Miniprotein binders against USG-1 protein homolog (usg). Designs and how they scored, part 13

Target 1, 336 residues: USG-1 protein homolog (usg), of Azotobacter vinelandii (p96199)
Amino acid sequence: MSPAIDIAIVGATGTVGAAIVEILEERDFPVGQLHLLASPASAGKSVSFKGRNLRVKSIEAFDFAQVRLVFFAAGQAVTRQYASQARAAGCMLVDLSGALPLQQAPRVVAEVNPQVLEKLEAPCQVTSPASQVVALALALAPLRPLVRWRHLGVTACLPVSSLGREGVAELARQTTELLNGRPPKPRFFDRQIAFNLLGRVGDSDTAGHTGLERRLVEESRQVLDAPELKISVTCLMAPVFFGDSLSLAVQASQAIDPSAVRAALERAPGLELIEPDDCPTVIGDAVGQDVAYVGRVRTGVDDACELDLWIASDNVRKGSALNAVQLAELLIKQGR

## First folded at step 5 (miniprotein)

Design g36 (from b3g with L14M W18K E40L E43R)
Fold by ESMFold2-Fast, scan of step 5:
Structure g36 (fold): chain B 336 residues (1-336), chain A 97 residues (1-97)
Amino acid sequence: as target 1 above (336 residues)
Amino acid sequence: SEDQVRELFEYAMMIWEKALELMRQGDKEGAIKKLEFAKLIFRLIKRLNPDDPEIKELVKKIDELIEEVKRGDPNALEKVKELLDELQRILEELKES
């Protein structure tokens, strides 16, 4: 058993940060002192951990020398501002924002590429990839011996919870307004999200791609160890509170055996295969679970070299907080 | 806000109704998954409305009931149905606010 470790969680009042607290308790992670950190505006809240009420502190004056492990769950700007300070204090970092360079803080999914952790220099820094990358990697990694990937198409339908508490509140409010015959008044989104689909999440660059879409491309290549894989991505915002829904189209260099694919997915760690007569949904299957669900396994209508998959996954638990905690578990066990 | 509570409460109730259907069909594992999901939504409601004593008590009742279902308590189906009736009354009160 590992000795107790002092931990800080940056973004502790956010959806993912709160889930990290819960998962550390559920898994009986060897937590010494737990420091919950947030912006000054979010400080002062109380969070329960193992029967104790912990006060959330402002990050601005926090001394990172007090802890050995830091989870960054407060978005890219906060990670960019504080990661260097935490690293200088000797902390191991698990970042969920994607702000750290891929070469310095490699993207790791516990079931897919845990061997990457063995090569990290102390103090270790690692990134839990975007929740959509966690989901697609769980489905595609088991297929590596069966399928030589040439191209991957990804349509990712994001829940409003991917944007945190404000996104959840906005969908709830707009839905209530519309059901009561009142026009929606967007505050967090620039337009109506309730009963709609937004074809873009975040701002586009000059080439028309969002930061999240570029993140999915780069992180997928690293996690799958497929640097030459061509990837097309569209991330859209769905009027869904929780759960990532992904449509994947994989183009291979050879004809695909769908029976062998189903067998590999059935054996895959962190994944549950739903039979062809049914299809997983975020609400019906994925939300609250610690595995991703895959279904609709089929070859292309006109192309035996194409594989099409549907995935539903919990964006907060397995997609983010659980993977981050699993990475921390591996870090403390593999070198200690 | 109360509008946030009402909408999330409606979603939790729909999931709870599905859990009851699965229990009637003998799908204990499926029912437990739906009850855990409903609990997740109610815990989110509690976090958004931390001063609401009714929501705090509700989350506690849900935790206890899920453990009873897991143990295979003979009255579990009836208790899940009774809590759904209680949830329906709470929702109706929220709609009138």
Scores: ipSAE 0.000, ipTM 0.238, lowest interface PAE 13.7, mean pLDDT 86

Design g37 (from b3g with L14E W18E E40F E43R)
Fold by ESMFold2-Fast, scan of step 5:
Structure g37 (fold): chain B 336 residues (1-336), chain A 97 residues (1-97)
Amino acid sequence: as target 1 above (336 residues)
Amino acid sequence: SEDQVRELFEYAMEIWEEALELMRQGDKEGAIKKLEFAKFIFRLIKRLNPDDPEIKELVKKIDELIEEVKRGDPNALEKVKELLDELQRILEELKES
């Protein structure tokens, strides 16, 4: 086991930050002192860790020299503001926001491209990619040796928890309002999300793409080591509390052998293959689990060179917090 | 949100009682499906109200119990009953808040 390490979690009161605390305890990560950091407005809350109550502190006055490892789980603006300060203090960084440049803080999925960590110089900084990228990379990486991929189509159905606790609260409120015969009063979303689908998550740029969609393209290419792969992405908001659901369509240069694909997925670490006559769902299978689930493995209706897949994954655990902790485990095991 | 937690908790208990009845009937597969669904509801409660350490311990106990049911543990039925009593106690506390 590695020696005890002092850790800070930035965004400790958020959904992902809280999950990092939980997973560090569950996996018996060698935690020395644990510092829970949040905005001044969220400071003062108490969080249980290994039988003791830890008070959440304001990040504004925190001395990063007190810790050797920092998890950034508070969004892009906070990572941009504090990452350089933490690194200058000698801290290793695991960022979940995607704010850091891909070349300086490479995107790593523990089961897919852990060798990237071997090339990093101290103090190391790495990024856990978007939860949808973690899920698709777990499914597609095992398939790279079988065929040459030319195009990837992604439809990602995001849970309201991807926008934090406010998104979860609003779906619950709108559902209650509608079931009681009252019109929904959107507060966090600009329209009804309950019993609906919103065709984008976040604001679109002049070309019609959202920041999340561009992030998925860039991170997928890096994680899969496929810089020339053409990727089409639509991220939509589903009336689902937790769990990412993804439909993938992969175009290959040659006919796909579905038996070989299924065999590769069955052997894949971090992935569970559901039988051909069944379909994984976020509620029934993925939420609360530490693996992504793949089903509906099939070739295109009229194209043997097309592979279609369905994925259900816990956006908070394997999609975010667990991958981040696994990256930290690999970093300390390597002595970096 | 406290009213929503209470309603979800009550629903999870109803599902738990359905699982117990399926266990009594010898429907192990049906019981496991109901227990997994109840576990999902309790995980949802935990994520909506993460400041409650009692819910965290409850979810852990439920996970362990589901694994015992899957293994065919002869004491599983009695443990499912015992946990229902604990759930009832917690629900009474929620009603008085």
Scores: ipSAE 0.005, ipTM 0.273, lowest interface PAE 11.0, mean pLDDT 87

Design g38
Fold by ESMFold2-Fast, scan of step 5:
Formats: structure tokens, C-alpha cells, sequence
Structure g38 (fold): chain B 336 residues (1-336), chain A 106 residues (1-106)
């Protein structure tokens, strides 16, 4: 196996950061020293790793020369503040925030475009895409040899955990308030999320698109190697704790053979195809799993060149933390 | 802080709710409704996973979720000791709940 590598996890107390710690342990990743980094307010907490308690340190005074690999799981502002410092210290970076430019830190899904890692300058920096992009790329990449995509429509139903622990706590609290006959008191969201749907995640720009919607367009084109693909995206917030649910509508230049599509999806790495007369759900299938689930494979009602798919995926595991660890596994294998 | 106290109280409420569902599963097992019991155990597991993700720095909750996963698989396989293990875990859950109640007071 590869020699032991010293690692830092930025955002170790967050949902995704904690999942990275768990997955490193589960997969027996060759961890030397593990440094758990967080904001000063979260420093001093303890996290279990391989039977020992590790104390979380403040990122502000951390010397990145102590480590060879850094996971950034603390949002865009933190990645922007510290990534250059870590890279200057010689660290390989796996960013989950999307703050780094696509040309300098390419978006990679381990099952889809791992060859991109072979072209990176040392010390390598790579980005794990938005969890919705991981899910759609796993479903669409196997279909590239069968179908030439002209347009992709994405409706992504995001779990509150996509906004971190505060989002999760807010949905739980509002649900408890409403079930006890009390009016909800939104604190993290500007309005009720429990038993509701919010048609926007984050602030819109002047053209009406959110940063996440623009991120999904840019990252999907890069991961799928489809720079000319026209993509329409709506991200909504669902009253769901964990798991991404996606409806995909794809227009092709030729009539689609749904039997060939199903056969390709059945063979696809990182995917599980649910029976034609059933569909996966985040609660029933995806949450806690390390594959994305695809179902409802069908052509358009009046258009044989249209393909519609339904996807359920764990936004924390395969959508984020697991893909990041898989990228790190590929980097150390190629760098040693 | 008042905010931290509310958060601890929320965790206690979720844990208590998961225990009620677990007790319901145990009663279904006693009635011979294995399929219904499994559905309730899976639902309780989802709530415990939520608690784990809200408290990722708590090793006791992490180990609890692992034990629950293993036990549900034993119930699915028809392990003859599964009923006793589900009952024994309820005692451990009660102990953890008492700890959470104490934490919520501060």
C-alpha cells in the first residue's frame, strides 16, 4: 500500500468534514498524523479516529508544512483564505467548496474523469464537484457513447444538510414546533422550511440565477467533457434532512433506445439502477450508501430524442466526502 | 447560552422520539409482526443517524449507530437472539437519554 501521509481536514466539525474523518477510517486510508482544523469557536472539541481522541485545532495559527494533503470542507470563504498558503507549503489540495478556479483545480468524479488527475502539476489541487454534479455525472457519463446530448434540464431538490448543521437543526426544530401546535420561528432560513418547498437556494444574481445553479452548469460541462452542452438548472430546498433528489431531462440529437440506456446504467460504476416500475428515494435507498441510485428511465411522452431520469444520492457521503477521499486515494497512488 | 441549551433540548427530544419508535418496534416483535418491527427499527435508525450528524464529536452516539445497524441486520436474518438484543439496547438507550436530560438542564 502507499506510505502513510499526514493530513489536515479544514472544517472537521462540519457535517462533510466529520464524514471525511469517518470514511478515512472505514477505508483504511494510509493516514499518518491527522490534523483536525476548524474556526476558533469550534476549536478544543474532540473527535474519535481509530480508537483515539483527536483535539480540533484552530486553523488561524496552523502550519501547513506539517501535512502533505489538505481537505477543504469549510465553505468558499475559508478555501479562498487558506488554499494559497497550503499550496505554497507543498500540500496537495482536495477542495469541496468550489471556490478554486476550474482551470487550476479541475472538478473530478472518481468514476467519471479520473484521467484528469494524471495531468495535474505537483503539488496537485483538485475540486470535488457539487454533490448534485457528482450524482448527475455518474448517471450521464455512461451514456455518452450511446447518446449525443444537446440540452440538459436539471431540477435538484436539496436537503437542508447541504447548508450544514444549522440547516439540519432548523428543519428539526421547526418540525417539532409545528407538531406541538406552535408557530415556527425561522432563525437560519428567512421563512418556514418544514412542510414547505423553497424555490431558491441562496441569493439570485441580476439574471435570476443562484451561485449554486451557475456552479452546477460550469462543473457539469467540465466533468462530462461537454463544453457545448446547454444546461438549465433549478435548485430548490426540500424539507429533507439528507440526500439529493434530481430530475433530469436530456435532449439528444438522435432517438434514444431506453433498453440500451438501462443496460449501460446497470454496468455503470458508482450507480445502482432500480427496477423500471419503481423509483429510488433518499430515505429508502440512498442515505448512508456509497452509490447513487437511478430510476424512472423513460423517453419523452412525445419525443423519442428525450430521456428522463430520476436520481437519489447521499449528498454527504458519495456526493461529497466519499468522492473527496476517492480523489485523495487516486492522488497518492499517482504521486507515489 | 440560551441558544446552546435549546440545541441540547432538541437533541434530547429527537432521542426520546427515537426511543418511543424503538419501543414500538419491540412491541411489534412480541406480537410476531417482524415486518412491521423492521420498518420501525429502520425509522428509529434514521433518527439516531440524524442525532449522530448533529453531534459528530460524540463517540458514544457513533458507536450506538453502529450497534443499531448491526442489530437490524440480525433481526432481518431472523437471529433467534434478536428480540433479547433489541430489548437490551433499549436499556442502553435509556441510560444515554438520562445523560442527555442532564446536559439539557444546563
Amino acid sequence: as target 1 above (336 residues)
Amino acid sequence: SPEAKEYKELVRELFEYAMLIWEWALELMRQGDKEGAIKKLEFAKLIFRLIKRLNPDDPEIKELVKKIDELIEEVKRGDPNALEKVKELLDELQRILEELKELAKS
Scores: ipSAE 0.000, ipTM 0.331, lowest interface PAE 10.8, mean pLDDT 86

Design g39
Fold by ESMFold2-Fast, scan of step 5:
Structure g39 (fold): chain B 336 residues (1-336), chain A 106 residues (1-106)
Amino acid sequence: as target 1 above (336 residues)
Amino acid sequence: SPEAKELDEMVRELFEYAMLIWEWALELMRQGDKEGAIKKLEFAKFIFRLIKLLNPDDPEIKELVKKIDELIEEVKRGDPNALEKVKELLDELQRILEELKELAKS
């Protein structure tokens, strides 16, 4: 049993930050003092932790020397602003934003590449990858002995909760407006999301790719230890409150045995395989769970070297907050 | 504000939907459809998670989601008291709904 550790959570009032607080309590993580940090506008709120009410503090005045471990769950700009200050104070960092360079803060999924943590110098910096990368890595990593990947195609259907409470409120509001015969009034999205699909999440660069799509490519290559893997990604926004839904198309250098694939997925840690001729859904299976769900395991219609998979995963829990807590658990076990 | 009133009304409506789904789960349990009941309980939990996200400062909803999660695990294990506990939680949900209805009227 590890000794108690003092922790700060940056973005404690956000969807993922709040989930980290809950998961630390659920897993009986050895928390000493817990400091909940947010923007000045969000400071002053109270959060329950182990029967105590903790007041959320402004990050601007916080002394990071008070803590040994910091979770960054407040987006890339906040991580960029405060990570160096926290590290200079001697803190271990678990970042969820993806703002830190891959070489300095490697992307780790607890069930996939935990050995990466053994090579890190103190104070350690690690990144929990994008929730979509957590999900696809849980499904693809067990297949490494069976499938030599050449190309990975990813269609990721993101929930509005991936953009926080404002995204959730917007979908709910637009749905109510439309069901009452009123035109939708977008306030957070630039157009209708209810009963629609937005083919882009975030701004495109000059080549037409979003930051999230580039993040998925870079993080997948690192987590899967496949630097030569060619990856095509489209991230779209679905009218779904919670849960990532992913369609994966894998091109292999050899013919794939789908029965061997199913057997490997059935044994895989952090993953649940749904029976043949069925598929998981975010609402019916994944939301609220601590595992990713895989179904529709099949070879290509005309190509035995193609493997197609469908994944549903909780974007907030297993996709983000739970993986971050699991990484922290591994770091403290190593005496980091 | 008008936006706060709109939010309160939506939270009440979502809570009412969750209760209807919970009643459906109870009926499925009475019929011996354990698999169907579990799916409906998970869906009710999803709605309560949505309410929690829209109203994150409510500690009662947070504890409710935890209780629901524990009950779903008891149903999965075949706990002989699970049906009675699911029924008892419906009474707690009814009390909370009455509070939300009053808040939405203000």
Scores: ipSAE 0.012, ipTM 0.412, lowest interface PAE 8.3, mean pLDDT 87

Design g40
Fold by ESMFold2-Fast, scan of step 5:
Structure g40 (fold): chain B 336 residues (1-336), chain A 100 residues (1-100)
Amino acid sequence: as target 1 above (336 residues)
Amino acid sequence: SDEWRELVRELFEYAMLIWEWALELMRQGDKEGAIKKLEFAKLIFRLIKRLNPDDPEIKELVKKIDELIEEVKRGDPNALEKVKELLDELQRILEELKES
C-alpha cells in the first residue's frame, strides 16, 4: 500500500469530477486530505466521501502547496489558468481537458502505454486522452502483433454529456417538449438534437475539421505509438445522454484473421468482447461499467486486409475518470 | 438553479411513467419487456444523479434500482411487490422536488 496522498480535484461538482471522487472511494485509493475545488458559483456544496461530507471550496484562493496530486476535470480554460500554478507548487497533474501540449503532458491509457510515465520528469504531468481515444486505443493496442496498421477510419458518435451538463439538459428538455407535442426550442445547440444527429461537434476550421477531430488524430497516434498512421475522423453528436459509440475501419498491410483478432480482444485488459450474435450498446452494456465493449469483429466485405469494429464505452467512467485514477495509481506506485 | 430544478422534476416524472410501464409489463408476464423499461428508467435516474451529485438520496435510489433489476432478472417471487413499493418511494421524492 502507498502512503496517504493529499489530493485536489478541480471541477469536483461536474460529471467527471464527481465520478473521480466515487472511483477514488471504490478503489480504496490512499487519499489523505481530499480538497474539492470548483468555481465560486459551485462552492459551498457538500460531497460524500467515505461516509463524510466534504465541503466544495472555490479554486480562486486555493493554495496548491497543500496537495501532492491534482486532477483537472473542469475543461480547457480552467486547466490553462491553473496548471502552471499547481505544477510550480510541486504537484503532480492528471489533466482530462487536453489543454496541455502533448510533448509536456503525454496522453496515457493505463492498459496501453503506461511505460510513458517512467520517462516523466518530477513533478509529473500527464493527460488522460479524449474518451473516444481511450476507447479505440483499448481495442487497437492488443491487435498490434496481428495487424500492421496502414489507415484508421473513425466515426465517433458522441453523447451530449461530452459537452457537459448544458448538453444533457438540452437533450432532456427537447425530448420532453417533443413528447408533449411542443416545438423544440434549441438554446445550447443551434438546432434540434432530440431524435436527430448532428454531423459536427464544434466549429470547423478552414480545412473542414473540428478541434475534437484533430485532437483524436494527434492523441491516437501518440497513445498507439504510431506516428505514421493515417487517420480519418468524423465526430458526430448523437441524441444519447451518456456513452461513446465508435465505428472503426482498420486498413492493414496483410490479410486479417478475424478469429485471431477475437482471441486477442477476449484477452485484452479493460475490454469485453460481445459474441458474434450480438452487438454492444451504450445503454445495454457500457454505461456505468469500467470496461469498453467491442463487437462486430469482421473483415471488409471486399477486402481481407480491412478490419471493422464497433465499440461502446462509458465516456465518464472508463473513458475519463477511471483512466485518470488509474494513471494516478501508477504514478504513486512508481514513488513519484 | 430554478431551471435545473424544473428539468430534474420533468425527468423524474418521465422516469416514473416508464417505471409504471415496467410494473404493468410485469403484471402481464412480460419479464423481458419489463427489464428493458426498468433499465431505461434507471438510465434517467442516473442522469438525475449526475445533475445532482451532492444528493445522497438519489445515489441510494440508483443503487436500489440496480439491485431490484437484478432481482427481476433472477425471477425473485417478491420482485413485483418491490417494484411497486419503489414506485411509492419515487412519488414521495417527486413531491419533495415540487416543493423545492
Scores: ipSAE 0.010, ipTM 0.358, lowest interface PAE 9.9, mean pLDDT 87

Design g41 (from b3g with S1E E40L E43R N49D)
Fold by ESMFold2-Fast, scan of step 5:
Structure g41 (fold): chain B 336 residues (1-336), chain A 97 residues (1-97)
Amino acid sequence: as target 1 above (336 residues)
Amino acid sequence: EEDQVRELFEYAMLIWEWALELMRQGDKEGAIKKLEFAKLIFRLIKRLDPDDPEIKELVKKIDELIEEVKRGDPNALEKVKELLDELQRILEELKES
């Protein structure tokens, strides 16, 4: 079938990078040589792959001419530093950071806009969108034939794991401090996150929007092929270890039939519809799964042209690592 | 990196010890909630190091044990104590790395 491909994973010791390794094995991706790359401080760790222990190498010493495909799972700064070098070496790129321009590395969700990959010139570079965009696109794309969208409101409740291992450790530490009657001592967050909600994730610009919120707007418009769609976004940090939770309010030009919406969502690839009298949660449903979960399908209280949805999705697997591997599968099938 | 896994593991053990104390006091509902919470922390450790077969097996044992506690298994308290000994052994291995 497909020839074996030599691969590098940048950020292999991170949560998403480790998930890419696992998913490549689970899906029997045609891996030739697998190179696991990380910062010098993280180099030397061993990772299991198909019954072998692979040593993690420093990215600083790596020659990208050794590989044909690179996954960037180490954040925007690392992608910005190394992507041009990898591309100059002839590598195909799948970036998860969002650092690459939308016109040069289009955002693709495998179930939504895979046709975009057919138009790319070698060496191809693509971006797996923010995990929240993957989740909302899986739910909204099946609905495009039913209604014309005018406005999308997004409240995204992010897990502390979206900020990496330090975010996870901080929530655990603050929770322990509070349960032992001690005041929390924030080190990674600037304030208490345990038993709290932070109304902002990352630094805001002069207009009050974070980079993540702007990313969600730009990527959603591209993935949904809706350049005129008006989008309002708030990303908040929840005291949740893993899983994205999203509340969507979609305004259409005409009255919405919720039964037709449910039928479309039930048939949608990559998505699981929970019954209308129940609600998916990250812990109970989404974490560890390879589909996003949608529920609470209902029209607006005072507006039949509004559709309200609730989504729970694994931010690491379907939201990031699995979509990235699916994009790589599609690129390889095209002989690119 | 390894320090973060160790910190999470120590936290999970603290919660596990709380579950044992609640079981000794006859607070079955409180104990189950603490065991479920400790399980979530161990699942979190598994996600940070998914290829560790010991952690994968541990999460499975914890799931089975929680169901036994829910059913009122007369040996459940002793089994929760036995698993704490196993957790202590794993923690000692983490401290040596």
Scores: ipSAE 0.000, ipTM 0.322, lowest interface PAE 10.5, mean pLDDT 86

Design g42 (from b3g with S1D Q4L W18E E36Y E40F E43R K46R R47M N49D K56R)
Fold by ESMFold2-Fast, scan of step 5:
Structure g42 (fold): chain B 336 residues (1-336), chain A 97 residues (1-97)
Amino acid sequence: as target 1 above (336 residues)
Amino acid sequence: DEDLVRELFEYAMLIWEEALELMRQGDKEGAIKKLYFAKFIFRLIRMLDPDDPEIRELVKKIDELIEEVKRGDPNALEKVKELLDELQRILEELKES
């Protein structure tokens, strides 16, 4: 039995934060005291954990010396504001926001690059990558022995839950408005999302890339240990409540054997292959699951050196909260 | 948005009834897929009404039941059927508010 560890979850009332609470209970993580932290506006709510009602506290006055492990699930601004304070108190950090520098808080997917955790110095800082990176890394990492990657193209279709509860509520409301013959009144998105596709998630920089797209490039290179890999990314918002859907196009240095690829994916940890008669979807396969689903394994129509894949993954569970908990499990098994 | 919650709950019950029928036919894999879809709808309901403790507890019961079905527990079919009765009671409460 591992010794009990005192934990704080920052952003405990958000979609991912709430999922971390649930997964800690489901996996029987050795939790000592659990401190649920949120903005002052969200403080005072109660959350059930192992038959106990825990009151959500404001982060503003929290003493991080009370805990040894902190999950940051409240976005980049909150992580930037509080991570140094938590670390100075001696806490291990698992960040989900991506606000921490890649060299100081490396991106780790439990099934792909867990050896990175063995090199961390106390107090350890680690980042769970963007949920899209978790999904693509699970599919591409098993292919390292078979495919020498030169270029990766990613089209990532994000669910509204990637923007939290407000995104979910907005899609539901707009859908109801439209089905009742009323024009949608966007309150969270800048335009209609219901029955639509938004070609950008977040603001573009001067080169036309969003922060999320740049995050996917940098995190994928680190997680896959492929610093020379050229990556092109488009992240779009789909009228989907939960689940990431990804189209991947991999250009290799030599012709690909799709049968060898399928065999490798079938054996891959954290991944399920849907072949040959069907294609995974977020609703039908991925949502609520603790693995990513891959299908449509095929070479390019005119290029045997191209591999095309389709992935469906739960953005909240395996894409975020579960990976974060698995990283914490690995850290405590290593004597912390 | 209580009307949307009720409509989603009614849809989740239809999916649950489909899962029960698949279990009766011996299609365990199809039943599990339907139970996960019903759970997905209840998670949506929970997002729309996060302060409802009954919906929160319901999602937990569904999780436990799906694991029992996956393990092939001999009482799983009867438990899926029993939960449909509980869903019907909750739906009646939603219609009254």
Scores: ipSAE 0.014, ipTM 0.438, lowest interface PAE 6.8, mean pLDDT 87

Design g43 (from b3g with S1E Q4M Y11W W18K E36L E40L E43R L44F R47L K60R)
Fold by ESMFold2-Fast, scan of step 5:
Structure g43 (fold): chain B 336 residues (1-336), chain A 97 residues (1-97)
Amino acid sequence: as target 1 above (336 residues)
Amino acid sequence: EEDMVRELFEWAMLIWEKALELMRQGDKEGAIKKLLFAKLIFRFIKLLNPDDPEIKELVRKIDELIEEVKRGDPNALEKVKELLDELQRILEELKES
């Protein structure tokens, strides 16, 4: 049993922040005082927690000495602005933005590398990795005894909810406009997303990679404890409201037994294997669930050393908010 | 956004009614898929109305009901009907705004 702890959630009115509030309640996390923080423009809204309405406060004047644990769910700029202040006040941090350096705030997936939390200096700071990294790590970590990874190819199809409410609202609006015979009027996206695919999420650097693609490479290497793993990533935006869909191609140093792979995935924590002759989807399986779904386990057409997998995962719950809460549970269990 | 919320809610109710029809026909698997689709629509409504505690509670009730249907609860059909009545009440409130 842990004593009640005072908590702040930064970005409490966002998709992930709201899900953290919900999951803390669902899991009966030992919450003392809960402080919901957002930008001044979002302050004053109410969020229900344990049958009570809590008012969202502005982060600008918040005294972090009031809390022991802070979730950062408001994007990289906000984490960069406030994380040092919160840590100086003695707070443990669980960041979801990826803004903190990997060596100072290690990426942890509760089912994959929880032992990393045992080595942290107080006040502890950890990062819940990108939702796509949570999903692929859940599928690949159980295979570590069976498969020696050399290369990982990732095609990640992101839902518009990965960009927040504005992304969700725009897909809905564009869809309605097009179905009523009107041209789409992009406001949040620079082009049509409805009935389309955008081959890039965010701006490219000089080498042609996006910040998210760079993040997936670095976080995957750390979470899987595979610093020499070569990773190729493309993140695209799909006309899907919720759920990450990933195609993985793994190159191994030896021939792969797909039956042994399926057996390992079937027993894996946080993961559900769909039958070998079926395929999970975000709508049919993953959205609203607390596990990632894996299917289409097969070797390469012409390469017995290649393993191909398909994953569907809830980007908001298991991919983000639930993992963050599970990390917080592990931190308080250690008596910190 | 208010008009969009009402349209989404009406759509979710149509899907919910189809779930009831499938349950009456003995198609439990088809009914569960329709209930999950309705839940997805309500989750979207919740994002547009984060300040509404009624929508939050509604999503929780839907989650519990879907699990009861999956477990083969003999009262599941009646509970799906009861929740449809609650959805109709909420829709009436939305139409009056």
Scores: ipSAE 0.006, ipTM 0.384, lowest interface PAE 9.7, mean pLDDT 87

Design g44 (from b3g with Q4L L8I E36Y E40W E43K R47L L48Y)
Fold by ESMFold2-Fast, scan of step 5:
Structure g44 (fold): chain B 336 residues (1-336), chain A 97 residues (1-97)
Amino acid sequence: as target 1 above (336 residues)
Amino acid sequence: SEDLVREIFEYAMLIWEWALELMRQGDKEGAIKKLYFAKWIFKLIKLYNPDDPEIKELVKKIDELIEEVKRGDPNALEKVKELLDELQRILEELKES
């Protein structure tokens, strides 16, 4: 049993921030005082925690010396603005935005690279990787003894909730409008998302890659401890409210034994392997769960050195909020 | 925010109907997964209306029902149907607002 710690959650009114509140209660995390922080526009809302209503406060007026642990569950700009202030106040940081440098706030997935936490200097700062990286790392890390990775191809189909509550509202609105015979009026997305696929999430740089795609490359290399791994990524937006769906194509230096791969995945922490005559889906399996689901384990059509996998994972719970809480649990258990 | 609550509520009802269909087919484990998913969506709705007594009671009823389904309660199927009717009533109220 750990002593109670005072906590702040930045972005508490967002989908991920709300899930952190829920998971802290579900796991009986030793919370002292819980401070819920948001933009001035979102301040004043109430959130239930352990039978009490907590008012959401504006981050602008918050004194971080009041807390020992801060979850940053808002956009990168908010993390960039407030992380140094929180750290200067002595707070441990768990960032979910990816705004902090990889060298200063390493990316950690609780089941994959928890040993990284032992090397952190107080006050510790750590990053929960992009939810897609959490999912692929859970599937690929157990395979290290079996597969020497040369190249990883990732097609990640993102839910609208990956862009927050506004994305969820937009898909719902467009869907009801279209079913009622009215053309959708996009407010948050640049175009129709309902019954469509958008081949890009966020703005592309001059080389044609999005910030999220570059983030997936950098974070995957660090989490998997594979700095030489070549990674190709396409992130697309699917008309799905919740859950990441990933297609992975792994090229190895040697022929792959798919039976050994399946056995490793079946034993892997944080994963559930679906039987070969079926495959996991976000709605059918993953959403609301605390494990990622893997299926369609097979070698390449024309290459025994290629491994193909399909993953469905909850982007909000295991992909983000749950991993962040698990990192916090590990940090306090180590006396950090 | 009322418009957002209504739209998300409609989606949660579709998931609840899925749970009911799975229960009718004897897929208890699949039904439990869908009930947890619906519960999670309704908990998200609380973020927009955290002090709404109807949403608070709804989440409580869902928690109780999931435990009854897990125990194999013979009345669980009828209770899932009854809650769907209550959800439809709440949705009609949201449409009127």
Scores: ipSAE 0.000, ipTM 0.364, lowest interface PAE 10.6, mean pLDDT 86

